# Designs tried in a protein design chat: miniprotein binders against q9h3h3. Part 143

Target 1, 235 residues: q9h3h3
Amino acid sequence: EDGFTAEHLAAEAMAADMDPWLVFDARTTPATELDAWLAKYPPSQVTRYGDPGSPNSEPVGWIAVYGQGYSPNSGDVQGLQAAWEALQTSGRPITPGTLRQLAITHHVLSGKWLMHLAPGFKLDHAWAGIARAVVEGQLQVAKVSPRAKEGGRQVICVYTDDFTDRLGVLEADSAIRAAGIKCLLTYKPDVYTYLGIYRANRWHLCPTLYESRFQLGGSARGSRVLDRANNVELT
Key: E = the ipSAE of ESMFold2; O = the ipSAE of OpenDDE; V2 = 0.75 times the mean of E and O plus 0.25 times the DockQ between their complexes.

## First folded at step 12 (miniprotein)

Design yB4 (at its last look DockQ between E and O 0.72; V2 from the best seeds 0.64)
Fold by ESMFold2-Fast, scan of step 12:
Structure yB4 (fold): chain B 235 residues (1-235), chain A 85 residues (1-85)
Amino acid sequence: as target 1 above (235 residues)
Amino acid sequence: SPELIRWKIEMLLRFAEILLKRAEELFKEGTDPEEAKELLEFVLRLLRMAIELAEKLGNEELLKRAEELIERAEELLRKLEELKK
């Protein structure tokens, strides 16, 4: 965020993860109930800390949809953090490759496609499309941030199980595009989130691994995906 | 997992202390009391989360550390409110 430090962004991410979530869980809820749930909790109207006039009176950290096959696995985040502190003390270079190895060693493999949209119709419409794709089985799990007190853009996160599985990451991009999403997407491994690798980071690392841009002409490619670290087009 | 709960408390306390120090710097600087107040409200939220987890874990040392940071944050909040008047 503009003017926020990496520690502040990390603290807000942790607080949001720990606060209650509004969840549509396709493992226990019939798919026929999704449209009513989306109408009840449009992300542009759900407030981060609750208020009169919003759908929520209590704090909400995230609004999420779990697919029928979703099985959460965060890996060994505690071990990852201890290893990270040791790495910073060691004088060893901090690079995307070093962080990748840390993530693999501690089984912190999940990652996510991110899209940032202003509160309003376009955000709510995009979220509805993503939520339907999750419930229908084209995506595994997704979440969207509630409206912050400060205002600003909200984020939709679409998760994949393993950021090192390039094919899986690209398949998720295709499913997002098939859901009608045309905005810029960036892909971030959860290890970067846990270690506080945001836009403002001490090591000057790019905070995302991939970007996806919608290409006009639906009979052509659909999207163009770039590996930002290696400056290679994947498509 | 007690280990995971302990780690979460430690991280919450660490973030709270870093952000509290930032709020203290903003107060001393005197340029944006509203920013300092919002930061303190967030610090207090992190500390309440830490207290709830520390009580669940039954760890008196972590509970005491969180309570000390709360008192420090509330002291600064009172000073900010006094300036406003």
Scores: ipSAE 0.677, ipTM 0.901, lowest interface PAE 0.8, mean pLDDT 87
Fold by OpenDDE base, look of step 13:
Structure yB4 (fold): chain B 235 residues (1-235), chain A 85 residues (1-85)
Amino acid sequence: as target 1 above (235 residues)
Amino acid sequence: SPELIRWKIEMLLRFAEILLKRAEELFKEGTDPEEAKELLEFVLRLLRMAIELAEKLGNEELLKRAEELIERAEELLRKLEELKK
């Protein structure tokens, strides 16, 4: 992906974040209603702009499920951004370690596992599995992109509270695998998004910290997780 | 927070400007007028969002910048529509 493509995708994601969401909140809605909600709003049929014949008549940015333990905390994003601007002005080297430290200092620690799936039954099934895992408390929060007009791949995002907590990141991977997901997963901290650091950025920073590949047999986790920064397998 | 709103506006404007430049390039190349149009429609969406936030924040500078980009995007859209006649 070239720098332009990365920026375009980031712009689309930002616009989606600002549009209305379809949300199942397990804190306020009984778990017994989840199946009906999933049937009403299958992500392969929900359209980004509310196309005729879709379950939604209005634009939808994301379809999301909030677990019982979900508490939105974005940290000090403002302080993070100010520190980032100051760092850029200083001319000091910018490394993944620098960004990690900024994230810690400003408590901007959220991250997400990402999976890309083609529209259809497999996507809807995967989403249903993730949504159930969230409602059952195995995961905290997840969202899926609605169907685009061009029929491109949709993305499921599964969040963790702290990208610096390797155990938490790995536990989420295990929960995703337990939900029946077998595709490639990538883990990205939100701090990179808040700072406008995308693929092919001028600092040569990789926004992907971890990759998870499904493994048939042997390991209790059912996946191999690669630390991309260190090129080391964690599992 | 007002600061978060400001950041959102600045990011929207930045994206809008980048994508608008790309739309202008596509227009000059003449390869896919529909792609350029779709991109412009998205740019205009971003800019409308920026305006709404700028109005909420009461930031006249950001509002003015958004309006300038809208004028530029709408002009390009008009040119694209004229080529399809």
Scores: ipSAE 0.623, ipTM 0.883, lowest interface PAE 0.7, mean pLDDT 90
Fold by ESMFold2, look of step 13:
Structure yB4 (fold): chain B 235 residues (1-235), chain A 85 residues (1-85)
Amino acid sequence: as target 1 above (235 residues)
Amino acid sequence: SPELIRWKIEMLLRFAEILLKRAEELFKEGTDPEEAKELLEFVLRLLRMAIELAEKLGNEELLKRAEELIERAEELLRKLEELKK
């Protein structure tokens, strides 16, 4: 609802992070098992809270695939959060540049490409393509939200390890497009997630760093990518 | 780490209090008791998560704060249930 939308979204995200996840981990699971796992847990049918008739009987926060190269390194999240609290009480302006500097200083550099799709065949197909790209090593980590009780759009998140490494971010965009994904993609650094900063936040920050639109005859990667911070096209 | 666990508890408590205040507003307005009930159920889920972490951490202060919010949420849920009768 309008009066608490950012805080409600942050609370839902935190709850999902803390509930059990359904994970295919390529580091411990043979790649030949992926197709069966995808068939058992299509994201359009896995429900957030375990509705009757779902493949899951208990809550699921996320469905995830970890690639063989996945190496968890969140950086100095505790130091980042402490510095963030200090900035809020300092009275100094909070800007996108401030958030970028905090992320760099504390080495909290990961970020993610996001895509929003309605439940159904197209969502399940897109997720399967992304999951295969992760297991094959073109992408490192991805997750998809389960179906909400209201049946709204779901999100696929494809992670990169350094939002300041533009080439790495663009390479991930290209791998997503190679999996046949044609919808709008937006890129958000994880620093915003760790600090609970979502759209309609009280600082008027826009967590979106890049936008990617698929084009016929466009860039070598088939995308037109806009840098939202500088309002320039990266292509 | 203990510091990260403490941060998570404090964030859960902050979210729970904000959402609880919204549920209290919805109750006073009298517009949609089912929306208020669903919000309270979510608040209680957040608080149970906070209690589990606070017990793991052994932090009595955080546990007490979570229990106080649970009491407020459960009282409001009882009031909503009385209106349905």
Scores: ipSAE 0.598, ipTM 0.880, lowest interface PAE 1.1, mean pLDDT 87
ESMFold2 (binder alone), look of step 13: mean pLDDT 86; pTM 0.842

Design yB5
Fold by ESMFold2-Fast, scan of step 12:
Structure yB5 (fold): chain B 235 residues (1-235), chain A 85 residues (1-85)
Amino acid sequence: as target 1 above (235 residues)
Amino acid sequence: SPELIRWKIEMLLRFAEILLKRAEELFKEGKDPEEAKELLEFVLRLLRMAIELAEKLGNEELLKRAEELIERAEELLRKLEEELK
C-alpha cells in the first residue's frame, strides 16, 4: 500500500533526525581538520545502528557538515502539521499549490538536492567533495545517510534555505556540479518530507520539484535543470 | 519548547500505532514473519524515543500511552519469536 509506504518512510526520517548525528561544524571547527574527520567517518562504513566493525558503536542518524555561515531555520513544523490535518479533514483538493502555500504560511522553506549512491568508494568520494564545498562556502549545509543494515543505496542531501528561491536552488546545483558530482540529482522541499510526500503517495503528487542531469561539454553550468511540474528546462 | 516536545511525542506515538497495526496484520495473515519482526523492532524503537521525551516533558498521560503501546508491541514480538523458532 502506497500510503503505508509513505508513512513508514516518514517515521524512518523522524527517527534518523532524532538519533545522534556525526557533525563537522565549520562554525566552530577549523577547516584544516575536515580531511581527518572525513577519513574517520566515511559514510559507506558508518552503520545506522552501530556495529563493532564500523567507526561507530552507537546509532547514527546522519553524518553532516555545517558551513561557516549556516543558520538553521526549520520554520513552524508544528503549525504546518496542524494545518495539514485540517486540510485533509476539510476534503479540499491537495495539490502542489496548496502545499506550497502551507509551507510559506508556516515558514517551512528549506529544501534539498538529493543524490542516491550505492555504498562504496564513489559514495565516499562524492561526499568528500560535497563536504569540502560546504566548508569552503560554496554550499550551506549537507548530510549523508549512514549504511543501512542490509546495505541499500545511501542518500546525500544538500540543503538550500528557500525552495521558492529558484536562483538559490540553481546556484546550489552549480556548486554540486563544480564539486565533481555527475549523477542524477532531484530537488525536494522539506515540507514534502514532513508531510510524507514520497514516490508512492496517495495524492499522486510528484515528490520532487526539480531534476538535474549532468551535461557533457556544452553547458557552462555543467548540468541541465528541469522543472518537473511544468516540464520546462531552466538551464 | 514544551509544545514542540509534545508534538514530537504525539507524532512518534501516531507512527508507532500505524506501524504496529501493520505488524499485527502481517502476523494474523501469516505473511513474512521476518518483515513483521523487523517492523515491530522499529516500532519499539519509536516508542522508546517517545518514552524518553515524555519523561523529560513530565507528561504522565503521554508516558502511559507509550507504555501501553510498548506492552502491546512486546507481546506481539514474543509471539513472532515463537513462530520463527
Scores: ipSAE 0.662, ipTM 0.897, lowest interface PAE 0.9, mean pLDDT 87

Design yB6
Fold by ESMFold2-Fast, scan of step 12:
Structure yB6 (fold): chain B 235 residues (1-235), chain A 85 residues (1-85)
Amino acid sequence: as target 1 above (235 residues)
Amino acid sequence: SPELIRWKIEMLLRFAEILKKRAEELFKEGVDPEEAKELLEFVLRLLRMAIELAEKLGNEELLKRAEELIERAEELLRKLEELEK
């Protein structure tokens, strides 16, 4: 509810990034091996810190699938961090616009569609659909959290290269829907994640730029996408 | 890079301090001993990561800071575990 929540989430994110990842890398692994890999590592059963009764005995930070064309570009995260410290010290207002400019200046442009699901069949099924879309080239890269020891909701993250490229963000949404995903999706730029800006942050910023809701029957896209910041419907 | 590794160690130590302080507050209030214990276990994980990175970097000062923090966190965890028996 306060700054502690943001710090705790940032610490958990850092720890997950630093622990080993289970990766299916389509750049070096044949697509025909994906189904076996998905069966071996269903996210509802992979435990965060390892368990003899789970698929993993060692800690796993993330379960990820890299597309054939995936070329990681995190930008200048160190420069972003330094500029963020300077901004806070300067006393200048911290707004969505200043964060956007910071991200552009330091080339930290990636962002992600997020979906939160309880551990179980629906999570595993959703992840399998996303993973197949990545390997088939409709999405670039995705990851899913392992099961936490407390048994809370897990998150699937589907990345796009540039959060300022609205068409690219919408294309990713369309591909997620085409993969059979029907739950609520929210889109967050990675700049917010790198700076530890989550829900209930001290600057009262909304880290969610877009929201996607599944729409039956009428839409060629399969969803309605809202620009949360401007309250404008995009589809 | 050595600079990135140093930055990661500094961030891990900062998070460990903040979360340890929160665990201390919960312990004093006597409201959520299970949450305090889980938070301390996570603090110990962050500190072990910091120690591994400091060893790889060869930075004795950062290693010492991490080792001092882990001793304090382990002491607090021991006190919590004793009270729960």
Scores: ipSAE 0.650, ipTM 0.895, lowest interface PAE 0.9, mean pLDDT 87

Design yB7
Fold by ESMFold2-Fast, scan of step 12:
Structure yB7 (fold): chain B 235 residues (1-235), chain A 85 residues (1-85)
Amino acid sequence: as target 1 above (235 residues)
Amino acid sequence: SPELIRWKIEMLLRFAEILLKRAEELKKEGVDPEEAKELLEFVLRLLRMAIELAEKLGNEELLKRAEELIERAEELLRKLEELLK
């Protein structure tokens, strides 16, 4: 049921991470090549498992752009997993606070702003804006899912190094808005992804920490950010 | 690292087994054979990933576990394909 759905989503996420990625790496590729790369691999046309009519004949897990200063650090995921199993066995309450503590202890600090968009022009335009912001240094790294199903939404993930750094999380939100993005954004720490915290999880945890809504022309920041766990406005 | 590779194999095998059991339940219930087939094709994908990593790691026990699950999944897929004809 609900638990099965969460495990299926976790399995799909793992498979996507392990399948080949289409990457524009600004650490090694001139920024002038970005527009051609974006034209070659629009996310609305790249298919998850390959198709003769799409840009790819082979499976693609993610389409990603790495910024010039990007330095990946996943932390100690194995130690996190062992501590998670111990926590579940201990009978202690599983809360956002206990998960935050596990993440800090094991240095699993990265997180991401998520936006879900239907395949089409709006998705491709949003992704191009995000990709340019990454290459220009306004954001560190981003990825977008390929097209898996007609009518099914695709996700753009915009990463930050440390989900406990609220200023960094808010700065990423501002950069996303500056790129022209107006849709709903939600922020998820990677620790939740590694531990299988999705919608309808068995612990009844909200699967995201923050929510960002665009404000039409009335806000200096262009968005209102809410801390979902504490129901507190941050902006 | 060998520990990370081993952890990934264990997770792939765990997910594959959970989803394979679900595919077996769907087939037994006689509901959504096409959904069961799609789920089973995904299970086989997870198991092929596990095999590739187990071969690179040189771990015969994990390789054998993945191969046993593949045989079970392929048998179920054969039965589902007959139902869908």
Scores: ipSAE 0.670, ipTM 0.900, lowest interface PAE 0.8, mean pLDDT 86

Design yB8 (at its last look DockQ between E and O 0.72; V2 from the best seeds 0.65)
Fold by ESMFold2-Fast, scan of step 12:
Structure yB8 (fold): chain B 235 residues (1-235), chain A 85 residues (1-85)
Amino acid sequence: as target 1 above (235 residues)
Amino acid sequence: SPELIRWKIEMLLRFAEILLKRAEELFKEGSDPEEAKELLEFVQRLLRMAIELAEKLGNEDLLKRAQELIDRAQKLLEKLRELES
């Protein structure tokens, strides 16, 4: 799927970010209103561009829940882009370490756990669990994609504020598991999203840093978290 | 802020051109007209976003580039719709 697939995914992500969002903002809305909002906007029924049969008549890029303590910090994305262009023209190697350094230099530190689910009850149930965890303070912020025109899996993104903070990334994984999520999770730093690192990228980089697989055992429910670049188990 | 808006316009134009070229390739091959039409509809959406931002930024050159690409996409989409009848 060569370079076109990565460019198409990057274009779709940019368009979704720029289109209107349906947001439950716990900073300004009482937690008691969450259940009604979730019932009004189940992600399996909200359509990307609007449909007479859906809850929305207008395009929706994302359905999101902001936690009470959520304070967005995108860092210096403009500086990151300028540095990225300079790096590409320099001929210097493009590696996970180089991208990590660019992210740190420009304070583009956020990242997200991703889960992909087919439209339906399981998706809506998983999203409701994540949304409640955000409103209750176990997670900071999350969003889910609307249903695409041609169908396909939808994605739930659960954000952390610093992908270099390994403990914080692992704590988010634990909170996702505590919410009842058992599917495969992968962790992607936002710097990769901003630079267009998706599957089939031209630098042959793995598009995610970590992978989490549900495991039942011991005194605590846990997951196996793997560092994908180094093939090292973290839990 | 103006520099970030300019970057967003440049990226939208770049993506629109890449996807438009793919739709043009599909049209020449005579393969999957529905995929080509869906790409062109998406290209038009990216370009409308670019136009809105270029107007807000007051950048006439970026506005003209977006308008040229949307015209090119519209012409191809019309040809594809005619073939489908």
Scores: ipSAE 0.718, ipTM 0.912, lowest interface PAE 0.7, mean pLDDT 87
Fold by ESMFold2, look of step 13:
Structure yB8 (fold): chain B 235 residues (1-235), chain A 85 residues (1-85)
Amino acid sequence: as target 1 above (235 residues)
Amino acid sequence: SPELIRWKIEMLLRFAEILLKRAEELFKEGSDPEEAKELLEFVQRLLRMAIELAEKLGNEDLLKRAQELIDRAQKLLEKLRELES
């Protein structure tokens, strides 16, 4: 089931990437239009395939907000994928260190904080807060999945430029928490996504690099962020 | 770019074939036919995407491969519908 599950998830991700997206692009759209756009397309009501009665009549793969400073740079994804195929046929061991080196070599350094929320007020409120943070410049780009045909949790992805830049990752975590988000956040480098490596993958790789847990303690401290690879607190 | 489009078609075809083989196993086992049907419907969506890209690229070999797989998926879906009747 592990290998099939990963391939099925990769196929679904590719299909979503290729379907139309609903995008608010702050580079070309005034910020004053954001609230109306959010009200029109709440992620709990936008359906993956344009179900009857939903606000969208076409399939939607993602709902996204691009900040004014968003500068797309995926790196050498084609070269990364070719090197990955060659590595698999070489018989050499596949490890987290190998993936990190491929990402660095091909300049595929972006990654994202992930949160999973059930459809409803909490999801729509969280997304609205994230979208405002992007338009206001505290975050660069974010996306949220539409409502699935089968139902279930949806995902908000908040991107950062460089998964090896711990301070940048922590700054994004702080901006997410400032939007009022208290759930568990996990961080996944984009290299895993571009290679179709998900949690139930056949190599048993763990795509989660960092975890963020909200803390309320007596000190009213913010997030507690753990580097899972090195078992080190970053906060 | 044309090279990226070709890569997408090849990935779509690989995913579709893997999922199609799973649906064929479910059919042979006589187990959950609704799961097999839903899987085949997804396979058909992947293959329609691949066909559209192959036509855009003008690559007749990739188009033939995609058409063969979608025909195979459709035939199995028809067998599943007959089984339910």
Scores: ipSAE 0.617, ipTM 0.887, lowest interface PAE 1.0, mean pLDDT 87
Fold by OpenDDE base, look of step 13:
Structure yB8 (fold): chain B 235 residues (1-235), chain A 85 residues (1-85)
Amino acid sequence: as target 1 above (235 residues)
Amino acid sequence: SPELIRWKIEMLLRFAEILLKRAEELFKEGSDPEEAKELLEFVQRLLRMAIELAEKLGNEDLLKRAQELIDRAQKLLEKLRELES
């Protein structure tokens, strides 16, 4: 993906974040209603702009499920941004370690596993599995992008509270695999998004910290997780 | 927070400028007018969002900047329509 594609995707994601969301909140809605909600709003049929004949008449940015233990905490994003501007002005080297320390200092620690799937039954099935895992408390929160006019791949995001908690990141991977998902997963901290650090950035920072590949008959986790920063297999 | 809103506006404007420039390049290169049109429609959407936030924040400078970009996008859309006709 070229730099333009990365910026375009980032713009689309930002616009989606600002549009209305279709949310199933397990904190306020009984788990028994999940199946009906999934049937009403299958991600492959929900359209980004509310096309005629879609389940939604209005624009939808994301379809999301909140678990019982979900508590939104973005940390000190303002302080993070100020520190980032100061760091850029200082001319000091910017490394993944630097960003990690900034994230820790400002408590901007959220991250997400990402999977890209073509629209259709496989996507809807994968989403249903993830949504169930969230409602059952195996995962905290997840979202999926609606269908675009031109089609293309939709993305499912599964969040973790702390990208620096390796065990928590790995546990989420295991839960995703247990939900029956076998595709490639990439893990990205949200701090990169808040700082406008995308693919092919001028600092040559890779926003992907981990990759998970499904493995048959392998570890109890059913996946092989690679630490991209250190080029080390964790499982 | 007002600061977060400001950040969102700035990011929207930045994206709009990048994408608008790309649409202009596509137009100059004689690329598919439909691709440029779709991109411009998205740019306009970003800018409308920026305008709404700028109005909420009461920031006239950001509002002006957003309006200037919308006008630029609209002019390009008009040129594209003229070529299709």
Scores: ipSAE 0.634, ipTM 0.883, lowest interface PAE 0.6, mean pLDDT 90
ESMFold2 (binder alone), look of step 13: mean pLDDT 88; pTM 0.863

Design yB9
Fold by ESMFold2-Fast, scan of step 12:
Structure yB9 (fold): chain B 235 residues (1-235), chain A 88 residues (1-88)
Amino acid sequence: as target 1 above (235 residues)
Amino acid sequence: SREELELIRWKIEMLLRFAEILLKRAEELFKEGVDPEEAKELLEFVLRLLRMAIELAEKLGNEELLKRAEELIERAEELLRKLEELLK
């Protein structure tokens, strides 16, 4: 709404990305070491700035697990930013379609399934399930926020390479459900994050493309997925 | 490469922009006598952003960006000193 909250969230996100990460990298570390690593760094206990009594003595921006095939590619974020400024100056309507085109043009295609959980056993259990799925190859990469100084919910992010690839996004959802996750999931393209578009944006854009709700009683999928942009059920 | 240097410059510019916006908010809170603990937390975060900017500016060898970051740090540290005295 006022824009300050959006700028503050963007600053926090940038700082978290630039601060040290606790990483289990399956490209260089045997999978047999994962359980010990998860026990050492439960996200409910790892603090953002290394509070006394936490497992970390130094600031931690993110706790992450990289899959064996993980190869980071953010695309041309600088070009995206320049094009975004030009779009704002042009007076053209700013819509989900125009952002999608900017993202495609600049190859800023990654996106993520998000889940928000309170610090505690359920968060740590969910993270362990996601981490194992990443190391076993069902998911590519994931991260979880450390415990904030003021507390509050923590976020688990499970990434996919291309938000325009609906099948890939749905396959990630299926893998998350197969890992035992039952909470609400929302899917956000990284282009919104890089442009600082959160809830209180002046263009009234919804940065969430998909919503996944756990489906009790089975089916071929463990969830019902809604396309939020078009208000269409996909499963 | 040139692309890598441009990315570093862009990161510094973003850190400085965020730091200035948040610093102005902390200054506003201090002047109005509202939420001194929130102002202090904002300032601690601002100083963190500025230290990141300084490290990158030194790596880049850009004296103008380094100077801008140092000026904002001095401004933030002065406000922090006043807030710490107030919170005693």
Scores: ipSAE 0.645, ipTM 0.888, lowest interface PAE 1.0, mean pLDDT 87

Design yC1
Fold by ESMFold2-Fast, scan of step 12:
Structure yC1 (fold): chain B 235 residues (1-235), chain A 85 residues (1-85)
Amino acid sequence: as target 1 above (235 residues)
Amino acid sequence: SPELIRWRIEMLLRFAEILLKRAEELFKEGVDPEEAKELLEFVLRLLRMAIELAEKLGNEELLKRAEELIERAEELLRKLEELLK
C-alpha cells in the first residue's frame, strides 16, 4: 500500500500526543521519587486505552520523563506543514536534503533516538535506565509508548534539541550507551514525524538519519554510529 | 492558538478519512473484519478529538465535516459488528 502504513503511524503518533501523558517532571518532583514512579508505571503494563487490570483505567498516549533543564521548543510546525504541501505540489524533488532545508527554515530542529523493544522485563529495565539518565541530567527528555491493544513492540524516544548538531546527537547516543542500553538505536528528526515519514512512505525515504550499534572495543563510546543518508561511519 | 487548533483539526480529519477508506475497502473485500473494526474504532476516536477541537474553535464547517465522517464510520461499524456475531 503506497503510503498507508506511514499515514496510519502518523495518525497514531498524533493521537498519542493529544491523549493524556503520565509524566515524571524532574523540574518539580524530587529525584528520590523516581524509583516508586517507575515501579507504579512500567511501560510493559501501562495500556494505550486503559484497562481495569493495568496501572491505568484511562487512555495514556505516552509515559515521559522531563529533565531539570527541559524547555520544549517545537518550532513553527504550522509553517512547516504549509511549506510541505507547497513542496509536494511544486514538482521539486523530495529528498533528505529538501526536508532538512524545510526543517531549518521553520526551526523544527528537535529529533530523537529510537529503540524498539517487545513488552516485558527488558523494555522496563531499559526505560528505567533512560529515565534515571534524564533525571540525573545526562539526557534532556525521554518518553516511551504504552502497550498497544494489538500487542507488538513498544518504542523509547530519547530527544535532542537539534538534529543538525551532529555532536549533540552523538553525545546523546553516548549517554544512552552509558545507561546500559545495548540494542539497536536509530535517530529520527521530528520533522520526519510531523510530515509522516515512516516505514513504507510513498517517497521511499529512509525514515531515520543515523543508526547506532553497540560494539565493545570499536570506539571510545562503545558504539558505532552510521550516517544512513550519506553511508558514512561517524564513530 | 486558533491557527494551531485549526491545523490539528484538519490533520485529524485527513487521517480519519484515509483510515476510514481503508476500513471500507477491507469490509468490501470481506477480509480482516477484526482489523477493520479496530481501525474503525480508532477512526471514531480521531473524529471525536476533531469535534472537541472544532467546538472549542467555533468552526461550524469543520464540525460538520467531522460529524459526516462519524456517521459514515458508525454505519460501517454497525455492519462489521453484525458480521462478527
Scores: ipSAE 0.672, ipTM 0.906, lowest interface PAE 0.8, mean pLDDT 88

